# Ledger of designs, part 12: VH-VL binders against Mitochondrial import inner membrane translocase subunit tim50 (timm50)

Target 1, 142 residues: Mitochondrial import inner membrane translocase subunit tim50 (timm50), of Dictyostelium discoideum (Social amoeba) (q55c70r191to332)
Amino acid sequence: PGGKKYTLVIDIDALTEITKTSKYPTLYKRAGLDFFLDHLRKDYEIYLYFNGNIPQNKYEQLQFKIDTNGKYFTGLLYPETGIKERNQFSKKIEMLDRDPSKVIFIDAASPYDHPNVINIGKFKSNSKDKLLIELLPVLESF
Key: E = the ipSAE of ESMFold2; O = the ipSAE of OpenDDE; V2 = 0.75 times the mean of E and O plus 0.25 times the DockQ between their complexes.

## First folded at step 7 (VH-VL; framework fv_enfortumab)

Design g01 (from f04 with heavy chain S53Y; at its last look DockQ between E and O 0.69; V2 from the best seeds 0.00; counts 0 for: grease 20.2 > 18.9)
Fold by ESMFold2, look of step 7:
Structure g01 (fold): chain C 142 residues (1-142), chain A 121 residues (1-121), chain B 107 residues (1-107)
Amino acid sequence: as target 1 above (142 residues)
Amino acid sequence: EVQLVESGGGLVQPGGSLRLSCAASGFTFSSYNMNWVRQAPGKGLEWVSYISYSGSYIYYADSVKGRFTISRDNAKNSLSLQMNSLRDEDTAVYYCARETIDWDSYGMDVWGQGTTVTVSS
Amino acid sequence: DIQMTQSPSSVSASVGDRVTITCRASQGIYSWLAWYQQKPGKAPKFLIYAASSLQSGVPSRFSGSGSGTDFTLTISSLQPEDFATYYCQQANRFPYTFGGGTKVEIK
């Protein structure tokens, strides 16, 4: 009794801030993160996007800190997957076997303007915002 | 004492197989990503394969994809490399190497002494 | 794949000389670049991480710099124990790749 299946791609910097205040860095979650992802996973296929500033050998550790029980994310994406390249979306999105028009990006960087991209800025742990929760009704309208 | 000890090298004919092992001691093996790196005689270093601390992420150099299989047994502190369909160009010293765990330290901080694989008719 | 081009392939130098080795990546790798020292018949030794940070126990005459695509290893005053082959390695993306090596040898 499914319904329509959309794909959500979320930049890790829109969800978290990672501090290197010690040998073992701390990951801070944006307010409402767990509720946001848990609510949307019912109707969305969700991918975690790692920007180029994060080396690939850190991906598993970061994914585990965000999604300890492995229930949120369908998979991982990163710049070399080509979904955002040269100020345009890439044909490589078809590697997800999905209609590109039904792929929504939650971005933290200075993105290329595109109707399927929602930029909510980088999360900084010294701020208390409700942006993820405020975004939820918009995503549910699809 | 942190230590990595490779074994299983030897002489094989082209098309043959070998299984390399790497025994880890003196540290919490299950917390560290691991690599195999090889060096042909008189040549530079070539990365071969990687396996993440949980075993969930595995990568290979193109030169060995489909022929080599990396695995780990965290209960036995052991890393393995199954090498099939061996070729002359696979002749090298094979090192197992531990990645640093520190967040800002990116590299392989502990290496074994290496085990020699020779592929020759 | 990210190609790592290391230069020069060899350096003939005397004790006390300043030695500079360069490494260029075919695409940006931020600062995720490591340097290794290898002596004949031995495994590589981890020298520098994150392009410029010295591993514990590495003498202060070693320094690294650079970000993006262009990186440098400098030995400010070469010592007898520094005659070795040096490798750079990018750790940003798989497959990991090494430079071709720079052999530092006695003049």
Scores: ipSAE 0.494, ipTM 0.803, lowest interface PAE 1.9, mean pLDDT 84
Fold by OpenDDE, look of step 7:
Structure g01 (fold): chain C 142 residues (1-142), chain A 121 residues (1-121), chain B 107 residues (1-107)
Amino acid sequence: as target 1 above (142 residues)
Amino acid sequence: EVQLVESGGGLVQPGGSLRLSCAASGFTFSSYNMNWVRQAPGKGLEWVSYISYSGSYIYYADSVKGRFTISRDNAKNSLSLQMNSLRDEDTAVYYCARETIDWDSYGMDVWGQGTTVTVSS
Amino acid sequence: DIQMTQSPSSVSASVGDRVTITCRASQGIYSWLAWYQQKPGKAPKFLIYAASSLQSGVPSRFSGSGSGTDFTLTISSLQPEDFATYYCQQANRFPYTFGGGTKVEIK
């Protein structure tokens, strides 16, 4: 697992807001995202999760907009064909060959409560947002 | 003019190999996701393979996995499909097709005229 | 895989007729669907994507509607050049999948 202690799976909607334009999408990053990812990559294997609201052929473009240098994300995760229920921890864990106790999910929305799932809500562009910075000490304490 | 031109089709025996090529012109090839789509005689369209603009993401239809290999050379504006272990059911016209680049558009907006692959004993 | 069920498989129509083609996805694909027109001996031609009535180079008589699982291509007034086979294709997930096609024939 890349020598990392933990695995972090982050819903793209929790990190960014994507606005559709005619030709190119505009992606707004949650404040402190680069700092957040840069700090966590030391101990976490980080995956970017697409929750199904983006066509698969757009994943690379969005990843590039968030992580242009391929510095932060180990890979991409997305719902498998046939998975109809969103935000199921067990289903998300099945996407990874990892010890569930060492996997943390940061969700934009979650209808369930689990110790390893942190729901930070869907991001809407806001320069005053401090959620990631506040979350960082928690994730570093694990 | 935006154009895709396939080549490399022909007659081959079962178990044989062919390499298809698609030459792109008239657009920034390196910016576009590309596909191979085939059509058996008198049949519908079947997606074969996908390669992202950078080549980092590749997907295959189950019917060709392990036998076909898609690749691209962005410097040469070229898309390729290496077909090994060919079967009778691989007989088809093979099209290379460009995906739309606009964010709020979906599908393959440019197609070549196709190259015919016939697998027969 | 996402199955695309296209109906009807064929339709006989006259010039001026309203023609409706339906495509149903086995699961939700939002609006990520494309329609193609293919004439005999020719490569498919991209027409429109779902919920679109305007596409560069495509006559306004063509329109697409639908989201989720049910999609429709409508030709408001069939013209002689519209006799062809039409295909839908989902662009949600790999593998990409096409409908079985609808042949629009002269009545």
Scores: ipSAE 0.825, ipTM 0.918, lowest interface PAE 0.6, mean pLDDT 92
ESMFold2 (binder alone), look of step 7: mean pLDDT 93; pTM 0.951

Design g02 (from f04 with heavy chain Y50R; at its last look DockQ between E and O 0.72; V2 from the best seeds 0.00; counts 0 for: pae E 2.04 > 2)
Fold by ESMFold2, look of step 7:
Structure g02 (fold): chain C 142 residues (1-142), chain A 121 residues (1-121), chain B 107 residues (1-107)
Amino acid sequence: as target 1 above (142 residues)
Amino acid sequence: EVQLVESGGGLVQPGGSLRLSCAASGFTFSSYNMNWVRQAPGKGLEWVSRISSSGSYIYYADSVKGRFTISRDNAKNSLSLQMNSLRDEDTAVYYCARETIDWDSYGMDVWGQGTTVTVSS
Amino acid sequence: DIQMTQSPSSVSASVGDRVTITCRASQGIYSWLAWYQQKPGKAPKFLIYAASSLQSGVPSRFSGSGSGTDFTLTISSLQPEDFATYYCQQANRFPYTFGGGTKVEIK
């Protein structure tokens, strides 16, 4: 059951950069990621969104690297779940069984103007920023 | 030697049930995602189901949802497929297949020799 | 579901010939395509992953190419042991789906 007021859906590319290796990927976390998720999970139901360029059989491994103890994410979403259609936020979020007006998307894709979408761009592991921490006041104002 | 050995196939009537087993050896079974794939006589390959290494994530083909149940026992190095409400179209050779573990590979790298399920009235 | 269309359904060729098999996905799958070889009465054998990477032990006469929706398997110089049916499989999303197969017959 989702009894929390709002649902937060976060594109994995807004949180991490994944570099391929021959066997084990390296996942770089955006600054403040653990604090951000741990702080918000108290009031938000949080879903991790995978874009289409990651094969679905790798989702569980990536979730484990971000959320080793399973304490942050309520679940996983991806293109076929319908939350985005052709990179547009969809009002047809049937698989979540949630009021679409109470779903907030933290997006990394190309800018898209929608009242429920906050685009913070794709994280690059060589950057230093505090965008996740700076988002906290915004997300608490809802 | 990495090996998968299926068992439990046989002749069954429509509406009946059958449980397939797959015994794994020569590798750390608990580290690998596992699949069932079937092939009807004279036909191509059809993916049936997949279970993640921990057993936490399970997927089914639409044609078997609600009728088949995949499970694994990591202590016994075994994969199972419980098949209920069997239909004529379920007649096939059923293969147990190990999914690749390396990040940059995508597919099923080890297959058993299969076990035959025949559904006939 | 992602439909995989494979062509031709069969081909007859002589030893030494170059053989190409095509596979088309109904939507983009990036490079997440595998190829399998299956000989009569045997289980499939993993040949190629990620569209173009050869599995260990696969002869270098086999090669794969493509990305997005269009993929090919090439056997540069057909050998007698290459008599088999070849399947492509998209490995991007569940349900995994296979092409219909291409039977390669050697004269």
Scores: ipSAE 0.448, ipTM 0.774, lowest interface PAE 2.0, mean pLDDT 85
Fold by OpenDDE, look of step 7:
Structure g02 (fold): chain C 142 residues (1-142), chain A 121 residues (1-121), chain B 107 residues (1-107)
Amino acid sequence: as target 1 above (142 residues)
Amino acid sequence: EVQLVESGGGLVQPGGSLRLSCAASGFTFSSYNMNWVRQAPGKGLEWVSRISSSGSYIYYADSVKGRFTISRDNAKNSLSLQMNSLRDEDTAVYYCARETIDWDSYGMDVWGQGTTVTVSS
Amino acid sequence: DIQMTQSPSSVSASVGDRVTITCRASQGIYSWLAWYQQKPGKAPKFLIYAASSLQSGVPSRFSGSGSGTDFTLTISSLQPEDFATYYCQQANRFPYTFGGGTKVEIK
């Protein structure tokens, strides 16, 4: 159901920092994000996860800023109305009709420990960040 | 002057269809997310549908899902609402409303005058 | 869906009075709330974003506060032109939902 062997779900806060300005948001990408996504899309079906603090009416704008050509992300995921456990792996898995064993979550923050969840922390603008580049070999080894 | 003008309202029998239009002027229509909001006689406001600036994201209220279709033509500065299988409870004044584009705020800052839809046998 | 509960449904007040309208969301919506004013026979008018950001042209006697689930619209000193129905609306999740409205009428 996607032609890819694995599914990758990535929290937007793990990939970017969004600064709220009056009219236009400034979105900072984690270093190597484009390279990271471009390499992984060969084997991964990649979903961008919007956490609960981002309203749905901003999704398109943010997606465009991250993936202007729409070539990286297969789709978007977000908490459904009424879901309170936003950072639980089980709830995130329920958003996908995929084999849980083949789903990898890259989280900005997670109170739980799971083999398929990689917590890389919330991104703060940092030109020396190398986390995605370091993570890439791990994800490619699966 | 920034303006929205609705049209297409009228009297229709249950099960019938209507197509509402909203003409935008005075602003870059293609840059704004647009909504339909309705208000039954003597009642409050009810959100009906939203379409993103590009048209790629569309949402409906459950009460109209499967029956109404929102669309836009950015080249013509036009928003539309195709209403099928109309019901008595669809009777209302229908407004088109523009969302603000500010990142740190939200509101429907521009409204049309509304067009009245009456569903009655 | 996120339910928005406004209170009171109506309030009688006099010119100069302080009027407070409350809007409660059934779940956390952060600050994604808007207030509108509607006069009879007219379209709604956008007033305030929950973060106390007044729309251009809105008198300073209007103010908004709150976050999470509880929000308040305050008119510090009611003026004759303020008699109207006010609505809150959450924009955190679809479907967008409005409060039931609060009619501010002359005492």
Scores: ipSAE 0.565, ipTM 0.866, lowest interface PAE 0.9, mean pLDDT 91
ESMFold2 (binder alone), look of step 7: mean pLDDT 93; pTM 0.950

Design g03 (from f04 with heavy chain S56R; at its last look DockQ between E and O 0.68; V2 from the best seeds 0.00; counts 0 for: pae E 2.6 > 2)
Fold by ESMFold2, look of step 7:
Structure g03 (fold): chain C 142 residues (1-142), chain A 121 residues (1-121), chain B 107 residues (1-107)
Amino acid sequence: as target 1 above (142 residues)
Amino acid sequence: EVQLVESGGGLVQPGGSLRLSCAASGFTFSSYNMNWVRQAPGKGLEWVSYISSSGRYIYYADSVKGRFTISRDNAKNSLSLQMNSLRDEDTAVYYCARETIDWDSYGMDVWGQGTTVTVSS
Amino acid sequence: DIQMTQSPSSVSASVGDRVTITCRASQGIYSWLAWYQQKPGKAPKFLIYAASSLQSGVPSRFSGSGSGTDFTLTISSLQPEDFATYYCQQANRFPYTFGGGTKVEIK
């Protein structure tokens, strides 16, 4: 089966931490990031979501640090798209033009009860976890 | 030295077309996001269009969307603006501008001297 | 779209005066604001980025401050070469938008 049934929207803070205390910031990837994205792109359209504290002209630079060959992400999302507004899941996904019931958001903010939101917390580069790898069976069960 | 040089301006009738070019030198053009900014006579600056370093992301001011097309040729170090269906309000000096790539710097750090577009009956 | 309102539209000042220019965004833009200087017949010159950081080669008499919606450019002691029009520009979201400009004239 060649169609992609679901859309995955992933908060950049769930995947990486950016240290911006220097003129040349360093991006730290969460453990298993490349395996996670490469595995899921076969069944999912994947969007990278930016919080509002990152100016829009930096999005491509950050995207390419995560996805150098442009093979993981279908596109980028940000607060005006309505998927996450004031730390809440929103069904306003007009820029995606998708069925909202088939959009899954991987959130870094505080948990809240919504069937299409999975919260795995913000990644901090001083910690190590396998949360991305542990999430694979859940996402593959759709 | 870092330099941007615009060309292609001129006098054109309403409804006409022009293609502006911007030749870049003295820096790695393919690493930089680029903009067109215009300034009508006696008026302030107005942003027109943006193209990312790879050409993958493109944005336009609402006033020009559907009529103007920004493009870049990274092999030739050139930026272009195809302007169709020109109107009186498009009369301006058009600047080519380079964005900084430094993480904590936000803005257009290198500008050309501009090329003048006059749309007149 | 984010509208940038710049005040005053012009100011007459003497060499040595302190000049203050304000810029207000119609919605929060954090610190993603740039200031430019433009002299007649010339292209704009990049002056300040991230609201408060001086671009290399810009004299220390220039300073910027603010975050959110309210921003200020200050020239602490005006010099003859500072006669120009100054523009703020938000760089947070497309479309980029500029303030209307502030013309600084010697009196």
Scores: ipSAE 0.376, ipTM 0.747, lowest interface PAE 2.6, mean pLDDT 84
Fold by OpenDDE, look of step 7:
Structure g03 (fold): chain C 142 residues (1-142), chain A 121 residues (1-121), chain B 107 residues (1-107)
Amino acid sequence: as target 1 above (142 residues)
Amino acid sequence: EVQLVESGGGLVQPGGSLRLSCAASGFTFSSYNMNWVRQAPGKGLEWVSYISSSGRYIYYADSVKGRFTISRDNAKNSLSLQMNSLRDEDTAVYYCARETIDWDSYGMDVWGQGTTVTVSS
Amino acid sequence: DIQMTQSPSSVSASVGDRVTITCRASQGIYSWLAWYQQKPGKAPKFLIYAASSLQSGVPSRFSGSGSGTDFTLTISSLQPEDFATYYCQQANRFPYTFGGGTKVEIK
């Protein structure tokens, strides 16, 4: 699958803060996001996960704001119709035809504990945020 | 003036094919997601297909999946719907519709006048 | 698929009446709902989206409310030009789905 060792699924709410403006959304990136994604793309197949709170017709626009050159993300993931429980690892894994042991989820919110799920919380704009940089060594150690 | 104009409708036999076109003017077509929506005689509205502004993302209603193909030419400000293996139930007025681009608005804010497709033996 | 149940299917009203149309989604769609007005022989016209009372070119007598699964379109004082069929549409997930429509007729 893409020649990558692992699959990384990242909730957009964990990476960015999206604020509604009159015409266009304002998207704030978590500090070090570009660096984070650039380093991980060497070993990870990276997917951007959209929660149900964002309509599908906005996905491309938001993806472009994060990954303008299409360099980081292999694809987009989102809850399928009928999935009511957002925070179920098994359901999220089913979204991918991958070995679950090689899939890592970076989640904005998760009520469950799983070794392959890293909950970093929903991002609020903060230039002093160091979470992604601190997470890199962990993800690179796998 | 913002405008969408459909064309290509007509009478066709079951199993036949038809290609609808939608000409956009008055706005930056390449910036907008586009849809086809149809309405059978005396019936409600039915979404048919969606294509994102870049054309990368396409979706179809199950009723037309495998038979219809949506496409766009942003250079020509044109939206198309290739309809194959047409059925009686495909008889409808077909509208092309532009989605709102505003982040705080949702829906299809511009519609064409529609083009009529009649499938009958 | 997300089913949109619209009610009533028809309503007879007089000028000046308050008219309320309801749309229920089979699952949560947040606020991703649009309302359309359609007059006979004409294309649908975008009216408002959910939880909005102000839309460019739309009279203030039209208002939308609701979130999650239940939505309402309200015409506070029906005018002669408001007699038409109204549709709701969820824009949360594909396939997009419309309600069955509500025909507002003159009493």
Scores: ipSAE 0.713, ipTM 0.895, lowest interface PAE 0.8, mean pLDDT 91
ESMFold2 (binder alone), look of step 7: mean pLDDT 93; pTM 0.954

Design g04 (from f04 with heavy chain S52T; at its last look DockQ between E and O 0.71; V2 from the best seeds 0.00; counts 0 for: pae E 2.3 > 2)
Fold by OpenDDE, look of step 7:
Structure g04 (fold): chain C 142 residues (1-142), chain A 121 residues (1-121), chain B 107 residues (1-107)
Amino acid sequence: as target 1 above (142 residues)
Amino acid sequence: EVQLVESGGGLVQPGGSLRLSCAASGFTFSSYNMNWVRQAPGKGLEWVSYITSSGSYIYYADSVKGRFTISRDNAKNSLSLQMNSLRDEDTAVYYCARETIDWDSYGMDVWGQGTTVTVSS
Amino acid sequence: DIQMTQSPSSVSASVGDRVTITCRASQGIYSWLAWYQQKPGKAPKFLIYAASSLQSGVPSRFSGSGSGTDFTLTISSLQPEDFATYYCQQANRFPYTFGGGTKVEIK
């Protein structure tokens, strides 16, 4: 239904670091994020996943900070109320009406190995990060 | 002065419809997420619906899903609640309430005075 | 849904008393909880959110504590204007849910 060949679900903690300030959050993007998303949106339907450590009423605000023009993300995903298991591919896939074989998860953390799950770790702000750039060829090869 | 003013309440028969309005003033309405919260006579508070500042995301309580529709007009500083297929249990004072905007704050920091909806045959 | 269990449902107290109201969430909600005060015939008033500073205009005798599932609102020294009904509300997930309320009455 998305018109794209693949679906990409990305944990926000894998893409950004969020710190609290007085009134507004400070969001640090992983290096090359805009370039990464811009390239992938050609073939991927991209969803931003909130892993449960952010209240829902903050989702849009954070989405805007990452994708101000609404170019990259098709929508938002988040755990359903009552779901206690975190970072489970099966639970995440259930949030999408897509062929599981065509869904790729980029996780900040995963307790299991799955061919469709790429764990790139929780992002901590640093100027030398190259992970997204290195990951891009892999995702483009699918 | 920051203010929310509800209107549109009244008496309606079961199955009827009513449209509530909330007029915002004194703040940048388009920057705030908004809520409807209701309170049945002598009862506690019940969240009804939520809409983001842009209107892109909307949520409803299960008790009103399919019957109520929240909307907003940022150009007019207005929040609305279209209530269809009203039931006796929908009888309540309906408040519009502004969500806090500060990152480290949570809750509804501004409330209207409320408008009364009575569903009765 | 996240259920909010508020206790007690009512409490009789005198001016100067320490009043404690508890709110328990059916699941972890971090610190995403708000407290409200409501007087008869009036709209709720936002008081504080959990584990944070008081809102502007809220007397220092009000304080909030807790995280995860257990939260407490404390009035250190009850004043005449504090007799009201208090509600907690989780702001973690939709649907938003309120506690059942605690009516603070004059003894």
Scores: ipSAE 0.724, ipTM 0.895, lowest interface PAE 0.8, mean pLDDT 91
Fold by ESMFold2, look of step 7:
Structure g04 (fold): chain C 142 residues (1-142), chain A 121 residues (1-121), chain B 107 residues (1-107)
Amino acid sequence: as target 1 above (142 residues)
Amino acid sequence: EVQLVESGGGLVQPGGSLRLSCAASGFTFSSYNMNWVRQAPGKGLEWVSYITSSGSYIYYADSVKGRFTISRDNAKNSLSLQMNSLRDEDTAVYYCARETIDWDSYGMDVWGQGTTVTVSS
Amino acid sequence: DIQMTQSPSSVSASVGDRVTITCRASQGIYSWLAWYQQKPGKAPKFLIYAASSLQSGVPSRFSGSGSGTDFTLTISSLQPEDFATYYCQQANRFPYTFGGGTKVEIK
């Protein structure tokens, strides 16, 4: 229990693009990222989800680049926690201890056929989309 | 010269406590994640604990969880391992090891020479 | 926890021999595997990161390969300074885990 009615789990690829091959990684934020997270944290618990082959020893660095002051994220999740399985949203939230029906997943991967999953695609750093801002009314209507 | 120097090892009875220290020099200690790794006599390497550069994330091997506490003091360039409720199987050389900062690299690139802990009744 | 199994536990070899060491993870770790060399009485030395990338200053006779669960360290032509124990380590998830080691001895 986090004290909020709903929990938001956001795929890192929906928020950022990261250069993995450089000695010094560059993180590009999706348009409106800071406004989006700052606005929603008032009414939502927010978890950052690591969806891929990012080793666990890089998680703090990536979290810090997105949330320098520790204001946005309640915690971190990743595939082995069981929130997401192949082609479906897992009902088992082993590390989250929350009612799955009250967990909303903002996904960047292939679309899931599930009412609690909203797929906004992977962020590409050369795009100027406003998808995060456009999502606010939807999330505020829950 | 980049260097890590462990200290605080010694002889202790089962159930006793020791505090290991690791002094870092020649690099910006506060930028690096740090590990403790141990090696029992004649045995292989066993990872013990990890702490991030800021101290925000800490992990332990199951064999030491609840008994050992890793900490760091970035102002003093020091890493510590508080070891409580020591057992015979904790007898080992304890290494302080720096994790590489390179994004594409994954490993412990600088090691101390180790400090020996002997738990004997 | 991810268990790492090294094989063989020891190898007797002569200078000039090709030596191969394998490491198997109990579950997929992508390419997040490191190799270390350790000589008696010394701390381990970092050799290979990301399964196949040589650390700076490591001789080119060392090479690594593999991904997923199966990994190999190869020394193409064994030199006198290569007699040591070699360890793999997965760096994908905590707890970090090492293989049991492979001791390379003079025949």
Scores: ipSAE 0.422, ipTM 0.769, lowest interface PAE 2.3, mean pLDDT 84
ESMFold2 (binder alone), look of step 7: mean pLDDT 93; pTM 0.954

